# VHH binders against Asparagine synthetase domain-containing protein YML096W, part 51

Target 1, 314 residues: Asparagine synthetase domain-containing protein YML096W, of Saccharomyces cerevisiae (q04489r210to523)
Amino acid sequence: YEVTSEIDLNFTSLSEVSKNLYAVLRDSVKKRVESIHPRHIENSPIAVLFSGGIDCSVIVALICEVLQENDYKCGKPVIELLNVSFENPRTGLFPSDTPDRKLSINSAKTLQNLYPNVDIKLVEVDVPYDEYLKWKPFVINLMYPKQTEMDLSIAIAFFFASRGRGFLTSLNGERTPYQRHGIVLFSGLGADELYGGYHKFANKPPHELVEELTRQINNIYDRNLNRDDKVIAHNGVEVRYPFLDEYVIKLSTAEIPINFKVNKLILRKVASQYLKLDGISSEPKRAIQFGAKSAKMTKDGNKHGTDLLKENRN
Below, E stands for the ipSAE of ESMFold2; O stands for the ipSAE of OpenDDE; V2 stands for 0.75 times the mean of E and O plus 0.25 times the DockQ between their complexes.

## First folded at step 23 (VHH; framework vhh_gocatamig_d2)

Design Q4 (from P2 with F27R; at its last look DockQ between E and O 0.59; V2 from the best seeds 0.00; counts 0 for: pae E 2.5 > 2, unsure alone 61.2 < 65)
Fold by ESMFold2, look of step 23:
Structure Q4 (fold): chain B 314 residues (1-314), chain A 122 residues (1-122)
Amino acid sequence: as target 1 above (314 residues)
Amino acid sequence: EVQLVESGGGLVQPGGSLTLSCAASGRTFDYYELAWYRQAPGKKRELVAGISRSGYTKYMDSVKGRFTISRDNAKNSVYLQMNSLRAEDTAVYYCARKTPYSSEQQGTFDYWGQGTLVTVSS
């Protein structure tokens, strides 16, 4: 793929481009929901890797729109939002303190209010430090041949999120233990690469942004999918990536002016204009390991994300 | 339906010790992180100490080394051992379920009892 260098200084195409992006995103989600066999729908098959950010919230809203077009077979459809937070002795943060958890609670409430005929369950996946230590060697083995500290941070967060053991919290604050039932996990992967969501893209001149986004989307299968798929699939889920649909990528790379891809402007416009996600659309996307606070879980603060793991060096 | 009852406060001289207790009703206490907060006259309520579900603790800087938070999930209780007390520790102390839901915005998820008064004075 090749990202266009076109610039629309006066934003004259913003409305038309937003409408077109909404349409292809909706079709991408629709295909990925409708390919779930109807018999599985009665067994709550849908989960979403959920950070409370705009990319996963757009996916949830689109799933809800698709589900509401159909006659329901067995009461209200269910969507499980899987939010992971780690107990972190290095930072002193408890799972309840993490920005990702706080954002996810607010975003889930917004989505629940917008779609009262869908049972949207926020599954709070709290990971004790001893559980992290217990499963760390197993996750390192699963992510072979990837072997950096950054790879581990991302993979361990995905492992526990997709395992889906956590709590539901009622309006009065009462928690109930809960185990994920969903077998199809939707992921917002691709949105940052298509629409300039990573903080490192801020303030790049347009020609550098074009080059970087082109590189990111062409390399996404090696960087993200291989590592994440192996870890997530172990927990018995099938992962689907609506932003990586062929037609979504083609429109996003070729037809969206580059200046609409700063801090996900175009995706935020779709969210506010077509999905009533105004309160969410202003929040920056966080990488899962920073939002879940899995980065630098060790007490040794001198390790860097590119450092090789000790076990792999031997 | 969880109600929190603080106890153990009182008048103590500087350098003295007190143990605060907080008991909760219900069976779900071990699903929660717990905390002690305090509020001195004319000041904002502040976090004194917190304890995670796994028992990891955190403290405000001014009480580190002097205060110890602990929990007993079987008794639905959380404790604050306060040593080397100072006049600035004078406050009403509250226990709470620690929650990411803002109590000021939600109004229903920070479970403060009436508190227990600690007065450090000669």
Scores: ipSAE 0.450, ipTM 0.751, lowest interface PAE 2.5, mean pLDDT 80
Fold by OpenDDE, look of step 23:
Structure Q4 (fold): chain B 314 residues (1-314), chain A 122 residues (1-122)
Amino acid sequence: as target 1 above (314 residues)
Amino acid sequence: EVQLVESGGGLVQPGGSLTLSCAASGRTFDYYELAWYRQAPGKKRELVAGISRSGYTKYMDSVKGRFTISRDNAKNSVYLQMNSLRAEDTAVYYCARKTPYSSEQQGTFDYWGQGTLVTVSS
């Protein structure tokens, strides 16, 4: 794929482009939801890797729309939002204290309010530090040949998410242990790569951004998908990637002006204009907190995401 | 309805020790983070110590090394061992069960005890 270098300085095409993106994203999600055999109990409910950010929130909203269009005879459809939060002995943060958890709660509430006909469950996957340490070596092996701290942070989060063990919190604050049984998981992977979601790109000139995003989307299979699929598949869960639909990628790379791909502007426009996610769409992207926080969980942790894992250092 | 009941407060001399206990009326601690708060006269309530489900702890800076929070899920209780008490530690101490969110505010504690008074004075 080649990312277009076209610039729309006056944003005259923003409305039309956002409309088109919404259409292809909707269709992408629809295809992936409808491919789930409704009669298979193991495929229900649908789950989403959920950080509370715009990417996963857009997916949740689109899923809800698709579900509402389908005449479910058997009651209120269920969506499980999987949010992983780690204990961090270094920082003293508990799972409930993490920015991702807080964001996820707020975003979940927003989504719940927007789609009252869908049973949206926020599954709080709390990971004790000891459990993190216990599974860390296993995940490292599983994600091979990826060997960076960032990879570990992401992989281990996905591992615990896909395991599906967590808590539900009722409106009155009561927590109940929860074990997910569904096998279909949706990921927002691709949104950052397609729409310039990484902070490091925010100040790049257009030509550099084009090059970087072109690189990102073309390398996503090797850099991300293989890792993520292996880790998640271990738990018997299949991952679906709406943003990586061929039509989504084609439209996003070729037809969306490059200046709309700064800090996911175009996605935020879609979210606000078509999905009523204004509150979520305005939230600044927080660094993939999964990776950054986990890398710094150890007392010795001046670790950078780009650092190689010690176990893999020759 | 869950009730939290604090005990162990009292008058103590500077440098003294005191152990606070909090017991819940039901099986409610297993899945929650717990905390001790205190409120001194004319001051805002502040977090003194927290304990995660797995037993990791956090403390406000002024009590680090002096206070220890612990929990016993079997007894549905949380404790605060306070050593080397200072005059500035004088406050009403509250036990709290933390929830990720409440109907009013995100990340607030839904259940509070009535508090127990700790007075540190010569």
Scores: ipSAE 0.721, ipTM 0.879, lowest interface PAE 0.7, mean pLDDT 89
ESMFold2 (binder alone), look of step 23: mean pLDDT 76; pTM 0.766

Design Q5 (from P2 with T108V; at its last fold request DockQ between E and O 0.52; V2 from the best seeds 0.67)
Fold by ESMFold2, fold request of step 24:
Structure Q5 (fold): chain B 314 residues (1-314), chain A 122 residues (1-122)
Amino acid sequence: as target 1 above (314 residues)
Amino acid sequence: EVQLVESGGGLVQPGGSLTLSCAASGFTFDYYELAWYRQAPGKKRELVAGISRSGYTKYMDSVKGRFTISRDNAKNSVYLQMNSLRAEDTAVYYCARKTPYSSEQQGVFDYWGQGTLVTVSS
């Protein structure tokens, strides 16, 4: 794929482009919901990797719209939002302290209010540090040949999220143990690569952004297969990637002006205009961006996500 | 009914020690992070120490090295060992069950005990 260098300085196409993106995203989610065998969708929840950010919230909203349109509404459908937070000696944060958990609570409530006929469960997957240490060597082995600090942080967060052992919290604050039941897991992978969601892209000149986003989307399948799919297989889930749909990628790379791909502008527009996610789409960039960062445990200096992992010293 | 009952407060001289205890009931203790907060007269309530479900701890800067939080899951209890007490430690101390939920999403941000008074004075 090749990302267009077209710039629309006056935003004259923004409404039409956002309408077109909404349509192909909805079709992508619809295909991926409807391809679930009817026996499974009636008898088990759909799971979603959930950080509370815009990309996963858009996916949840689109799943809810698809479920309400068709015969799956015979019985109240269940969506499991899998939110992972780590007990982290590096930062001193407890799972309840993490920005990702707090964002996920707010976003889940927004979605629950919008879709009262869907049982949207926020599964709070809290990971004790001892549990992280127990599984760290196993996850490192599964993600081979990938071996960066960023790879570990993503893979181990996904390992525990997809394992899906956590708590539901009732309105009165009571926690009940909960085990994920859904075997189909939706992921927002691709949104950052298509719509410029990574922080390092925030102030790049347009031609550098075009080059970088083109590189990012073209190497994404190698990243999936070598890191996430091996971890996924261990936990017995099937993962669906609506942003990586052929038609979503083609429209997003070829037909969306590059200046709409700064800090996910076009995706935020879709969320606010078509999905009633105004609160989530308008959150400050810093507040929305803390996904599985709680999984990063390294305290050695100013490490970067591309740094190679060292042998465990403790 | 969630209950947190603090005890162990009292009058103590500067440099002295106290152990605060908190007995918890009405919820599954092991599922929650716990904390001690304090409120001095005329001041806002502040976090003193927290303890995770697995026993990792955190402290406000002014009490590090002097106070130790611990929990005993078998007794449904959380403790605060307070050493080298200073006049500025004078406050009502509250045991709390931590929550990340806001009042808009939950009726109560934290569940608090009734408090136990610690007075540090010569």
Scores: ipSAE 0.618, ipTM 0.831, lowest interface PAE 1.6, mean pLDDT 83
Fold by OpenDDE, fold request of step 24:
Formats: C-alpha cells, structure tokens, sequence
Structure Q5 (fold): chain B 314 residues (1-314), chain A 122 residues (1-122)
C-alpha cells in the first residue's frame, strides 16, 4: 500500500472523504458481525478490546448499529468491552488508576447512553503483579520469535485482556466477577497506523508522516499480528480487525489527504458526523503498554523496550 | 448498606506506635481496593496509604518506612500500623473503599468511615 501525499489545506474534501470512510468501515464491521452464526448471538458472542479510545469506540458503535438493524429476536444483544489494567510496581498505580481504565469507563458510558437497546458490558480486567509474574514465562513462549521487553509488554496485555477475566461494576458501585463469553474479539488495530494516531506522529511534517504511515501499514502483520494473534488465540477467541479490511486500507491510504491523518482527525470526523461520538476523548492514543501500564513491570525501572528478554540473553 | 468503621485512634507520644483498624461490611471486601486517608485540622484530606485487592501497597512519601497498610479478607478488615509517629501525623484517619469511577487524580474513594482521631503530642 502507498499512502498518498496529497494535502487538502482547505479541508474541502473532508465531508466527502469522511462519508466514504464511514461507508467502508460500516461494511467492514457488518460483514464481520454477520458472519457470526445467529445461534451464537444468543450466547453473547462479541467482545471488543477496549481502551476507551476513538478507534475501539467507533467499532463498538458500528457493531451496535449492525445489531440493531438485524433485529435479533433473541433478546437484548450483548457486547463485552474488555479493558485490561495492571498493577505496576514502578509506577505505583493500581488497576483502577490507569489511563485506559479511566478512559474506558467514560467511553463505555457514552456508548451505553447512545445504544440503550444493546447490553454493553465493561469488563474490568485487573492484573495483579503476582499474576503478571506467574504468566510472564508462558507469554514469553507464546510470543516467540518476538523477544523484546516491548513485545512482552504488549503481548501480556493482550493475553490478559483476551482472557477476559474481570469485574463488572454496577451503577451503585457494586463489583461482580465476570468471565468473558464472547468468542469473536474485535480489535481496533490499524486505526493508529492508518490515521496517525500515535503520539510520536504528532510533530512529523507531512512528507515524513507519509513515509511513516506507509511503513506502519505495510509492516503491521509482521510487527503486530504475528505476536498478538498467537497470544489472543491461546484464549480460544477469534480476532477480527475491521480497520485492516482491504477496502478500508485502500481507501484510507490512497484517497484520504495526509493532513486528515493527524491524530486520527478523519476518524474523529466519522465518529462525530455519523456515530454521535463527540464525547469521546480527543487525546492521542497511548499504546496499550502505556495505557494499561504493562510497560516496564519492574521495581528497578531499568528496563528498556528495546531490551532483549533476559531469558533470551543467555 | 456499605459500612466502614474505624478504631484504634488515641493519644500517643512522639516516636510512639499505633495500629488502626477498619471493619467493613455490606459489600464483598476482597473485590475492592482500600485506603487510609487523614485530615488534619484546617487541611485537606490526603491519601496516606492504599492497598490493592492482591495486597499491593502504596504510601505517601512522608509515611514511607513508618506506616504499613495491610488487609485481612477473612475478617473484612484493613489495618494501618503507624510507627515513629510525629506531631505532623495528628489527624482524623479515615478508612475508604475505592470508587469504581476514579477521577484523574489518584486516591478517589466512594465510601468513608466516620474516622478515628490520632493525636501525637508530648
């Protein structure tokens, strides 16, 4: 894929481009939802990796729209939002303190209000440090041949999130243990790579942004999917990536001006214009290891993301 | 009804020790993070120590090495062992349950006890 270097300084094409993007995203989500056997819908088959950001929120909204259109007679459809949060000794943060947890709570409320006919459940996956240590060796083995600290930080977050063991919190603050039922897991992966969502992209000139986004989208399989899919698949769920749909990628790379890909501007436009998601935070997305605080899970704080895992150094 | 009842406060001399207890009822104790707060006269309430579900602990800087927070899930209780007490530690101490909706600021809790007074004076 080649990312276009076109710049629309006057934003004259924003409305049309956003319309087209909405259409292909909707179709992407629709075909992925409708491929699920109706019998499974009765069993709450759909879960979403949920950080509270605009990418996963858009996916949730689109899923809700599809579910509403299909008028499933089997009761109120359920969507599980899987939010993972770690106890991190370095930061001193508890699971309830992580940026992603806070964001997820707010975004979930927004979505619940928008779609009252869908049972949207925020699953709070809390990971104690001891549990992290317990599963760390196993995750390291799963993510092979990836072997960096950064890979571990990301992989282990996906491992626990996709496992989906956590809590539901009621309006009165009552917590109830909950295990994920969803067999199909939706991921917002690709949105940041397509629409410049990472903080590191914010200060890049247009020509550099084009190069970076081109690199990101073309390497997404080798860099991310080969790691993430293995870890998630272990938990017996199938992952679906709406943003990595062929038509979504083609349109996004070739037809969206590069200046619309600053901090996911175009996606935010789609969200506000077509999905009424104006209340979702406009902050740049934190990578999962930073949002969930799975990065540098050490008391000494001396680890770098580029470091090889100790088990692989010997 | 959610209830938190603090006990163990009193008058102690500087350098002394005191153990505070908090008995919880009306909710599943082991599902929640817990904390101790204190409020001195004329000052804002501040987080003293927190404990996660798994027993992970955090402390304000001024009490590190002197105070220890612990929990006993079987007894639905949280404790604060206070050693090397100082005059500046004089305050009403509150036990708190973590709110499901945390503000951007660390240390937001939704339920509080009535508090127990700790006075450190010569």
Amino acid sequence: as target 1 above (314 residues)
Amino acid sequence: EVQLVESGGGLVQPGGSLTLSCAASGFTFDYYELAWYRQAPGKKRELVAGISRSGYTKYMDSVKGRFTISRDNAKNSVYLQMNSLRAEDTAVYYCARKTPYSSEQQGVFDYWGQGTLVTVSS
Scores: ipSAE 0.820, ipTM 0.915, lowest interface PAE 0.6, mean pLDDT 91
ESMFold2, look of step 23: ipSAE 0.556; ipTM 0.811
ESMFold2 (binder alone), look of step 23: mean pLDDT 82; pTM 0.819
OpenDDE, look of step 23: ipSAE 0.408; ipTM 0.760
ESMFold2, fold request of step 24: ipSAE 0.565, 0.601; ipTM 0.809, 0.826
ESMFold2 (binder alone), fold request of step 24: mean pLDDT 82, 82, 82; pTM 0.822, 0.821, 0.822
OpenDDE, fold request of step 24: ipSAE 0.811, 0.813; ipTM 0.913, 0.913

Design Q6 (from P2 with Q106E; at its last look DockQ between E and O 0.79; V2 from the best seeds 0.00; counts 0 for: pae E 3.7 > 2)
Fold by OpenDDE, look of step 23:
Parts: sequence; C-alpha cells; structure tokens
Structure Q6 (fold): chain B 314 residues (1-314), chain A 122 residues (1-122)
Amino acid sequence: as target 1 above (314 residues)
Amino acid sequence: EVQLVESGGGLVQPGGSLTLSCAASGFTFDYYELAWYRQAPGKKRELVAGISRSGYTKYMDSVKGRFTISRDNAKNSVYLQMNSLRAEDTAVYYCARKTPYSSEQEGTFDYWGQGTLVTVSS
C-alpha cells in the first residue's frame, strides 16, 4: 500500500472523506460480526480489546450498531470490553488506578449510555504483579521472535485479556468475578498505523509522515499481527481486525489526505460525526496503550520499549 | 449490608505507636482494594495508605516508613500500623472500600466506616 501525499489544506474534503471512511469501517465491522454464527454459544458474546481510547471505542460503537440492526430473538446482545490493568509495585499504582482503567470506565459508560439496547460489560482484568511475573517467561517464548520490552508489554496484556478472567462491577460498585467464554475478539490494531496515532508522528512534516505511515501499514503484519495472533490464539481466541480490512486500508491510504492523518484526526471526525463519541474523540491519546505500563514494572527499570529483553539477549 | 468498622484509635504521645483495625462485612473482602483515609480538623480528607487485592501497598509521602497498611482476607480486616506518630497525624481515620466506578468522581470509595480518632499529643 502507498499512502497518498495529498494535502487538503482547507479541509474541504473532510466531511466527505469521513463519510466514506465511516461507510467502509461499518462494512468491515458488519462483515466480521455477521460471520460469527449466532447459534454457536462459544462465539458469543463478542469481546473487544478495550483501552477506552478512540480506536476500540469506534469498534465497539460500530459493533453495537450492527447488533441493533440484527433482530436478535434471544434477548439483549452482549459485548464484553476487556480492559487489562497491572499492579505496579514501582509506581504504587493498583489496577484501578491506571489511566487506561480509568479511561476504560469512562468510555464504557459513554458507550453504555449510547447503546442501551446492548448489554455492554466492562470486564476488568486485574493482573497481580506476581501473576505477571509468573506468566512473563511463557509470554516471552510465545511472542518469539519479537524481543522488545514493548512487545512484551503488549503481548502480555493481550495474553491476560484473551484469557478472559476478570471482574464485573455493578452500578452500585459491587464486584463479581467473571470468566469470558467467547472465542471472538476484536482489536483496534491498524488505527494508529493508518491515521497517525503515534505521538512521535505529530510533528513530522507531511512527506516524512507519508513515508512513516507507508512503512507502518506495510509492516504491520510482521510487526504486530504475528505477535498478537500467537498470544491470543494460545487461549483459543480468534482476533478480528476491522481496521485492517482491505477496503479500509485501501481507502485510508490512498484517498485520505495526509494532513487528516495527524493524531487520528479523520478517525476522531468519524467518531464524533457518525457515532456520537464526542467525549471520547476529544480525549488525547495516552502514551500507554494496552499494557505499556507493564514495561516499567520492575524496580530496576529505566527500561525503554525499544530495549531488548534480557532473556533474549545473546 | 456493607459495613466497615474502625477501631484502635486513641490518645498517644509523640513518637508512640498505634494499630488501627477495620472489620469489614457484607461483601467479598478479597475482591476489593482497601484504604485508610484521615481527616484532621479543618482539613480535607486525605488518602493515607492503600492496599491492593494482592497486598501491594501505597502511602502518602508523609507517612512512608512510619505507617504500614496490611490486610487479612481470612478475617475480613485491614490494619494500619502507625509508628513514630507525630502531632500532625492527629485526625479521624477512616477505613474505605474502593469501587472502580461508583460515582462521577475518579477514585471514589463507595463505603466508609464511622472513623476512629487518633490524637497525638504530649
């Protein structure tokens, strides 16, 4: 894929482009939802890797729309939002204290309010530090040949998410243990790569951004998908990637002006214009995506995400 | 009904020690993070110490090294060992259960005890 270098300085095409993106994203999600056989108990409910950010929130909203269009005879459809949070002995943060958890709670509430006809469950996957340590070596092996701290942070979060063990909290604050049984999981992977979601891209000139995003989307299979698929598949869960639909990628790379791909502007426009996610769409991307906070969990660790894992150092 | 009952407060001299206890009932104790708060006269309530489900702890800076929060899930109890007490530690101490999202406010604890008074004075 080649990312277009076209610039719309006046944003005259923003409305039309956002409309088109919404359409292809909706279709992408629809295809992936409808391919799930409702009669198979093991495929229900649908789950989403959920950080509370715009990417996963857009997916949740689109899923809800698709579900509402389908005449479910058997009651209120269920969506499980899987949010992973780690104990961090270094920072003293508890699972409930993490920015991702807080964001996820707020975003979940927003989504619940927007789609009252869908049973949206926020599954709080709390990971004790000891459990993190216990599974860390296993996940490292599983994600091979990826060997960076960033890879570990992401992989281990996905591992615990896909395991589906967590808590539900009622409106009155009552917590109950929860074990997910569904086998289909949705990921927002691709949104950052397609729409310039990484902070490091925010200050790049257009030509550099084009090059970087082109690189990102073309390498996503090797950099991300293989890792994520292996880790998630271990738990018998299949992951679906709406943003990586061929039509989504084609439209996003070729037809969306590059200046709309700064800090996911175009996605935020879609979210606000078509999905009523204004509150979520305006939330700045937090550097800590899915488990990135886990990289600095060890007392010793001025560890950078790009650092190689010690266990894999020859 | 969820209940938290604090005990162990009292008068102590500067440099002294005191152990506060909180007995919990009406909920599954090990599912929740717990905390001790205190409120001094004329001041806002503040977090003193927190403890995770697995037993990791956090403290406000002024009590680090002096106070220790612990929990006993078998007894549905949380404790606050306070050593080297200072006059500024004088407050009503509250035990709290943390809820992920009970209200519009972040980090809101949904249940509080009645509190126990700790007075540090010569």
Scores: ipSAE 0.757, ipTM 0.894, lowest interface PAE 0.7, mean pLDDT 89
Fold by ESMFold2, look of step 23:
Structure Q6 (fold): chain B 314 residues (1-314), chain A 122 residues (1-122)
Amino acid sequence: as target 1 above (314 residues)
Amino acid sequence: EVQLVESGGGLVQPGGSLTLSCAASGFTFDYYELAWYRQAPGKKRELVAGISRSGYTKYMDSVKGRFTISRDNAKNSVYLQMNSLRAEDTAVYYCARKTPYSSEQEGTFDYWGQGTLVTVSS
């Protein structure tokens, strides 16, 4: 794929481009919902890896629209939003204090209000530090041949999210233990790479942004999918990536002017114009290791994301 | 039904010590983070110390090294050991349970005890 260098300074195509993106995203979500095997449909098969950001919130909204078109035999449909937060002794943050958890609570309320006929459950996957230490060597083994500290921080967050063991919290604050039922997990992966969601993109001149986004989307299989898919699949689930649909990528790289890909402008336009998600946070999405606070979990603050991991027991 | 009952407050001289206790009932204690807050007359309520489900602790800067929070999950209790007390520590101290569905600006603690008064005075 090659990202267009076109610039539309007067935003003359914004309305048409946003409408086309909405249509292609909706089709991507629709076929990924409707292809779920019938044996799973009655067992609430749908979960979403949820950080509360615009990417995953758009996916949830589109799933809800598809579900409202369909007949289901077992009452109203369920979507599980899987949000992971770690105890972090280095930062002193508790799981309830993480930015990702706070954003997820607010975004889930917005989605629940928009879709009262879908049972949207926020599953709070709290990970004690001792549990992190217990599973760390196992996850390192699963992500082979990837072996950097950055790879581990991302993979461990996905491991616990996809395991799906946490709490539901009622309106009055009562917590009950909850185990995920969803076996098909939707992920917003790809949106930052397609629409310029990372902070470092905001200051690049257009020609450097074109090169960087082109590199990121072409490398996403090796960097993100290979590492994350193996970890997520271990928990007996299948992950699906609506932003990585062939037609979504083709439109996003070839037909969206580069100046619409700063701070996910085009995706935020789709969210506000077609999905009523204007109230969802506009801050750039954190990578899950930073939002869940799994980055630099070690007490040694001198390690960096590119540092190689020590051998562990397997 | 949810109850948090503080005890152990009282009058103490500067430099003295007190241990506050909070007995919890009506909920599964192990599922929650807990905290102590305080409120002096005319001041806003402020976080003093917090303790995670696993026992990791955090403190406001002015009490670090002087106060120690702990929990005993078998007794459904959380404690605040307060040493080297100062006049500025005079306040009503509240035990609190974390709730993620609070409408408070911090969005953290809907459930509070009734409070126990600590007065640090000569």
Scores: ipSAE 0.337, ipTM 0.705, lowest interface PAE 3.7, mean pLDDT 81
ESMFold2 (binder alone), look of step 23: mean pLDDT 81; pTM 0.811

Design Q7 (from P2 with F27Y; at its last look DockQ between E and O 0.66; V2 from the best seeds 0.00; counts 0 for: pae E 3.3 > 2, unsure alone 62.6 < 65)
Fold by OpenDDE, look of step 23:
Structure Q7 (fold): chain B 314 residues (1-314), chain A 122 residues (1-122)
Amino acid sequence: as target 1 above (314 residues)
Amino acid sequence: EVQLVESGGGLVQPGGSLTLSCAASGYTFDYYELAWYRQAPGKKRELVAGISRSGYTKYMDSVKGRFTISRDNAKNSVYLQMNSLRAEDTAVYYCARKTPYSSEQQGTFDYWGQGTLVTVSS
């Protein structure tokens, strides 16, 4: 794929482009939802890897729209939002204290309010530090040949998410243990790569951004998908990637001006204009801290995401 | 009904020790994080110590090394051991059940006990 270098300085095409993106994303989600055989009890409910950010929230909203269009004869459709939060002894943050958890709660509430006809469940996947340590070596093996701290942080989050063990919290604050049984999981992977979601790109000149985004989208299979698929598949879960739909990628790379791909501007426009996610769309992308925070969970506090995992040469 | 009942407060001399207890009832104890808060006269309520489900702890800076929070899931209780008490530790201490979700407020919601008064005075 080649990312266009076209610039729309006056944003004259923003409305039209956002409309087109919405259409193609909706279709992408629709295809992926409809491919889930309703008769297979094992495939329901649908789950979404959920950080509370704009990418996963857009996916949830689109899923809800698709579900509402489908005359589900059998009651209120269910969507499970999987939010992973780790105990961090170094920072003193508990699962309930993490920014991601807080964001996820707020975003979930927003979505619940927008789609009252869908049973949206926020599954709080709380990971004790000891459990993290216990599974860390195993996840490292699963994600091979990826060997960075960032890879580990992402992979281990996906591992625990796909395992599907967590808690539901009622409106009254009552927590109940929850085990997910569905086998289909949606990921927002690709949104950052397509629409410039990484903070490091925000200050790049257009030509550099084009190059970087071109690199990102073309390498996404090797860099991310293989890792994520392996880890998630271990738990018998199939992951679906709406942003990586062929038509989504083609439209996004070729037809969206590069200046709309700064800090996911175009996606935020879609979210606000078509999905009523204004509150979520305005939230600054907090670095999917899944990786960064977990990498810093060990007392040896100076690890960078790009650092290679120290082979415990046991 | 969720209930938290604090005990163990009292008058203590500077440098003394005191152990606060909180007995919880009306919910599954091990599903929640717990915390001790305190409120001194004329001051805002502040987090003193927290304990996760797995037993990891956090403290405000001023009490680090002096206070220890612990929990006993079998007894549905949380404790605050306070050593080397100072005059500035004088406050009503509250036990809290923490949840990130409530119908009334966005963010962390706490159930509170009635509090127990700790007075550090010579």
Scores: ipSAE 0.771, ipTM 0.900, lowest interface PAE 0.7, mean pLDDT 89
Fold by ESMFold2, look of step 23:
Structure Q7 (fold): chain B 314 residues (1-314), chain A 122 residues (1-122)
Amino acid sequence: as target 1 above (314 residues)
Amino acid sequence: EVQLVESGGGLVQPGGSLTLSCAASGYTFDYYELAWYRQAPGKKRELVAGISRSGYTKYMDSVKGRFTISRDNAKNSVYLQMNSLRAEDTAVYYCARKTPYSSEQQGTFDYWGQGTLVTVSS
């Protein structure tokens, strides 16, 4: 793929482009929901890797729209929002303190209010530091040949999310242990790479942004084959990536002006205009549990996400 | 019925020590993060120390090195060891259960004990 260098200075195409993106995203999610056998939808939840941010919230809303179009017998559909938060003794963060957890609670409430005919469960997957240390070597082995700190931070979050052991919390604060039942997991992977979600790119000139986003989207499939799918399959789930649908990528790279890909502007427009996600469409919190900041849980806190893991240097 | 019952407060000289205890009942203790807050007359409640489900701790700056929070999950109890006490530590101390669903003004806590008075006076 090659990202267009087109710039639309007056934003004259913003409405048309956002409509086209919404349609293609809706079709991508619809294909991925409808390929789940109808018996499974009626008998098992759909799981979503959920940070409360715009990417995953758009996916949840689109799943709900597809579910509303279908007939179901024996109850309403269930969606399991899997929110992973780690204890971090280096920074002193408790899972309840993470921006991701706080955002997820608010975003889940918004989605529950919008879609009362879908049983949307926020599953709070709290990972104690000792549990992280216990499984770290295992996940490193599963993600071979990938070997960077960024690879580990993503893979270990997927591992604990797909294991899906956590809590549901009632309105009065009472927690009940909960185990994920969904065997299909939806992921927002690709949105940052397609729509310019990383803060480090916010001030790049357009031609540098075009080059970087082109590089990122072309390399993303190779990473998924060797890192995340192996880790998630260990826990008996299959993952769907609606942003990585070929038609979504083709439209996003070729037809969306580059200046609409700063801080995910075009995706935020879709969320507010078509999905009633106005409160969520603002700038998302950093994903401390995912990406480069998750890699800084170790005492070697000066590592970058591209650094090779010590176990894999030899 | 959720209950948090503090004990161990009293009168102590500057430089002295006290151990506060908080016994919890009516819920599964191990599922929650816990904290000690304090409130001096005419002031807002302030976080003194917190402890995660697995035992990791955090402290307000003025008590670091002097106070130690701990928990005993088998006894459903949380403790605050207070050393090198100062007059400014005089307050009612409250044990609290943490939840991300509490109001922003009350922090992330939804249940509070009745409090135990600590008075540091020469």
Scores: ipSAE 0.353, ipTM 0.707, lowest interface PAE 3.3, mean pLDDT 81
ESMFold2 (binder alone), look of step 23: mean pLDDT 77; pTM 0.776

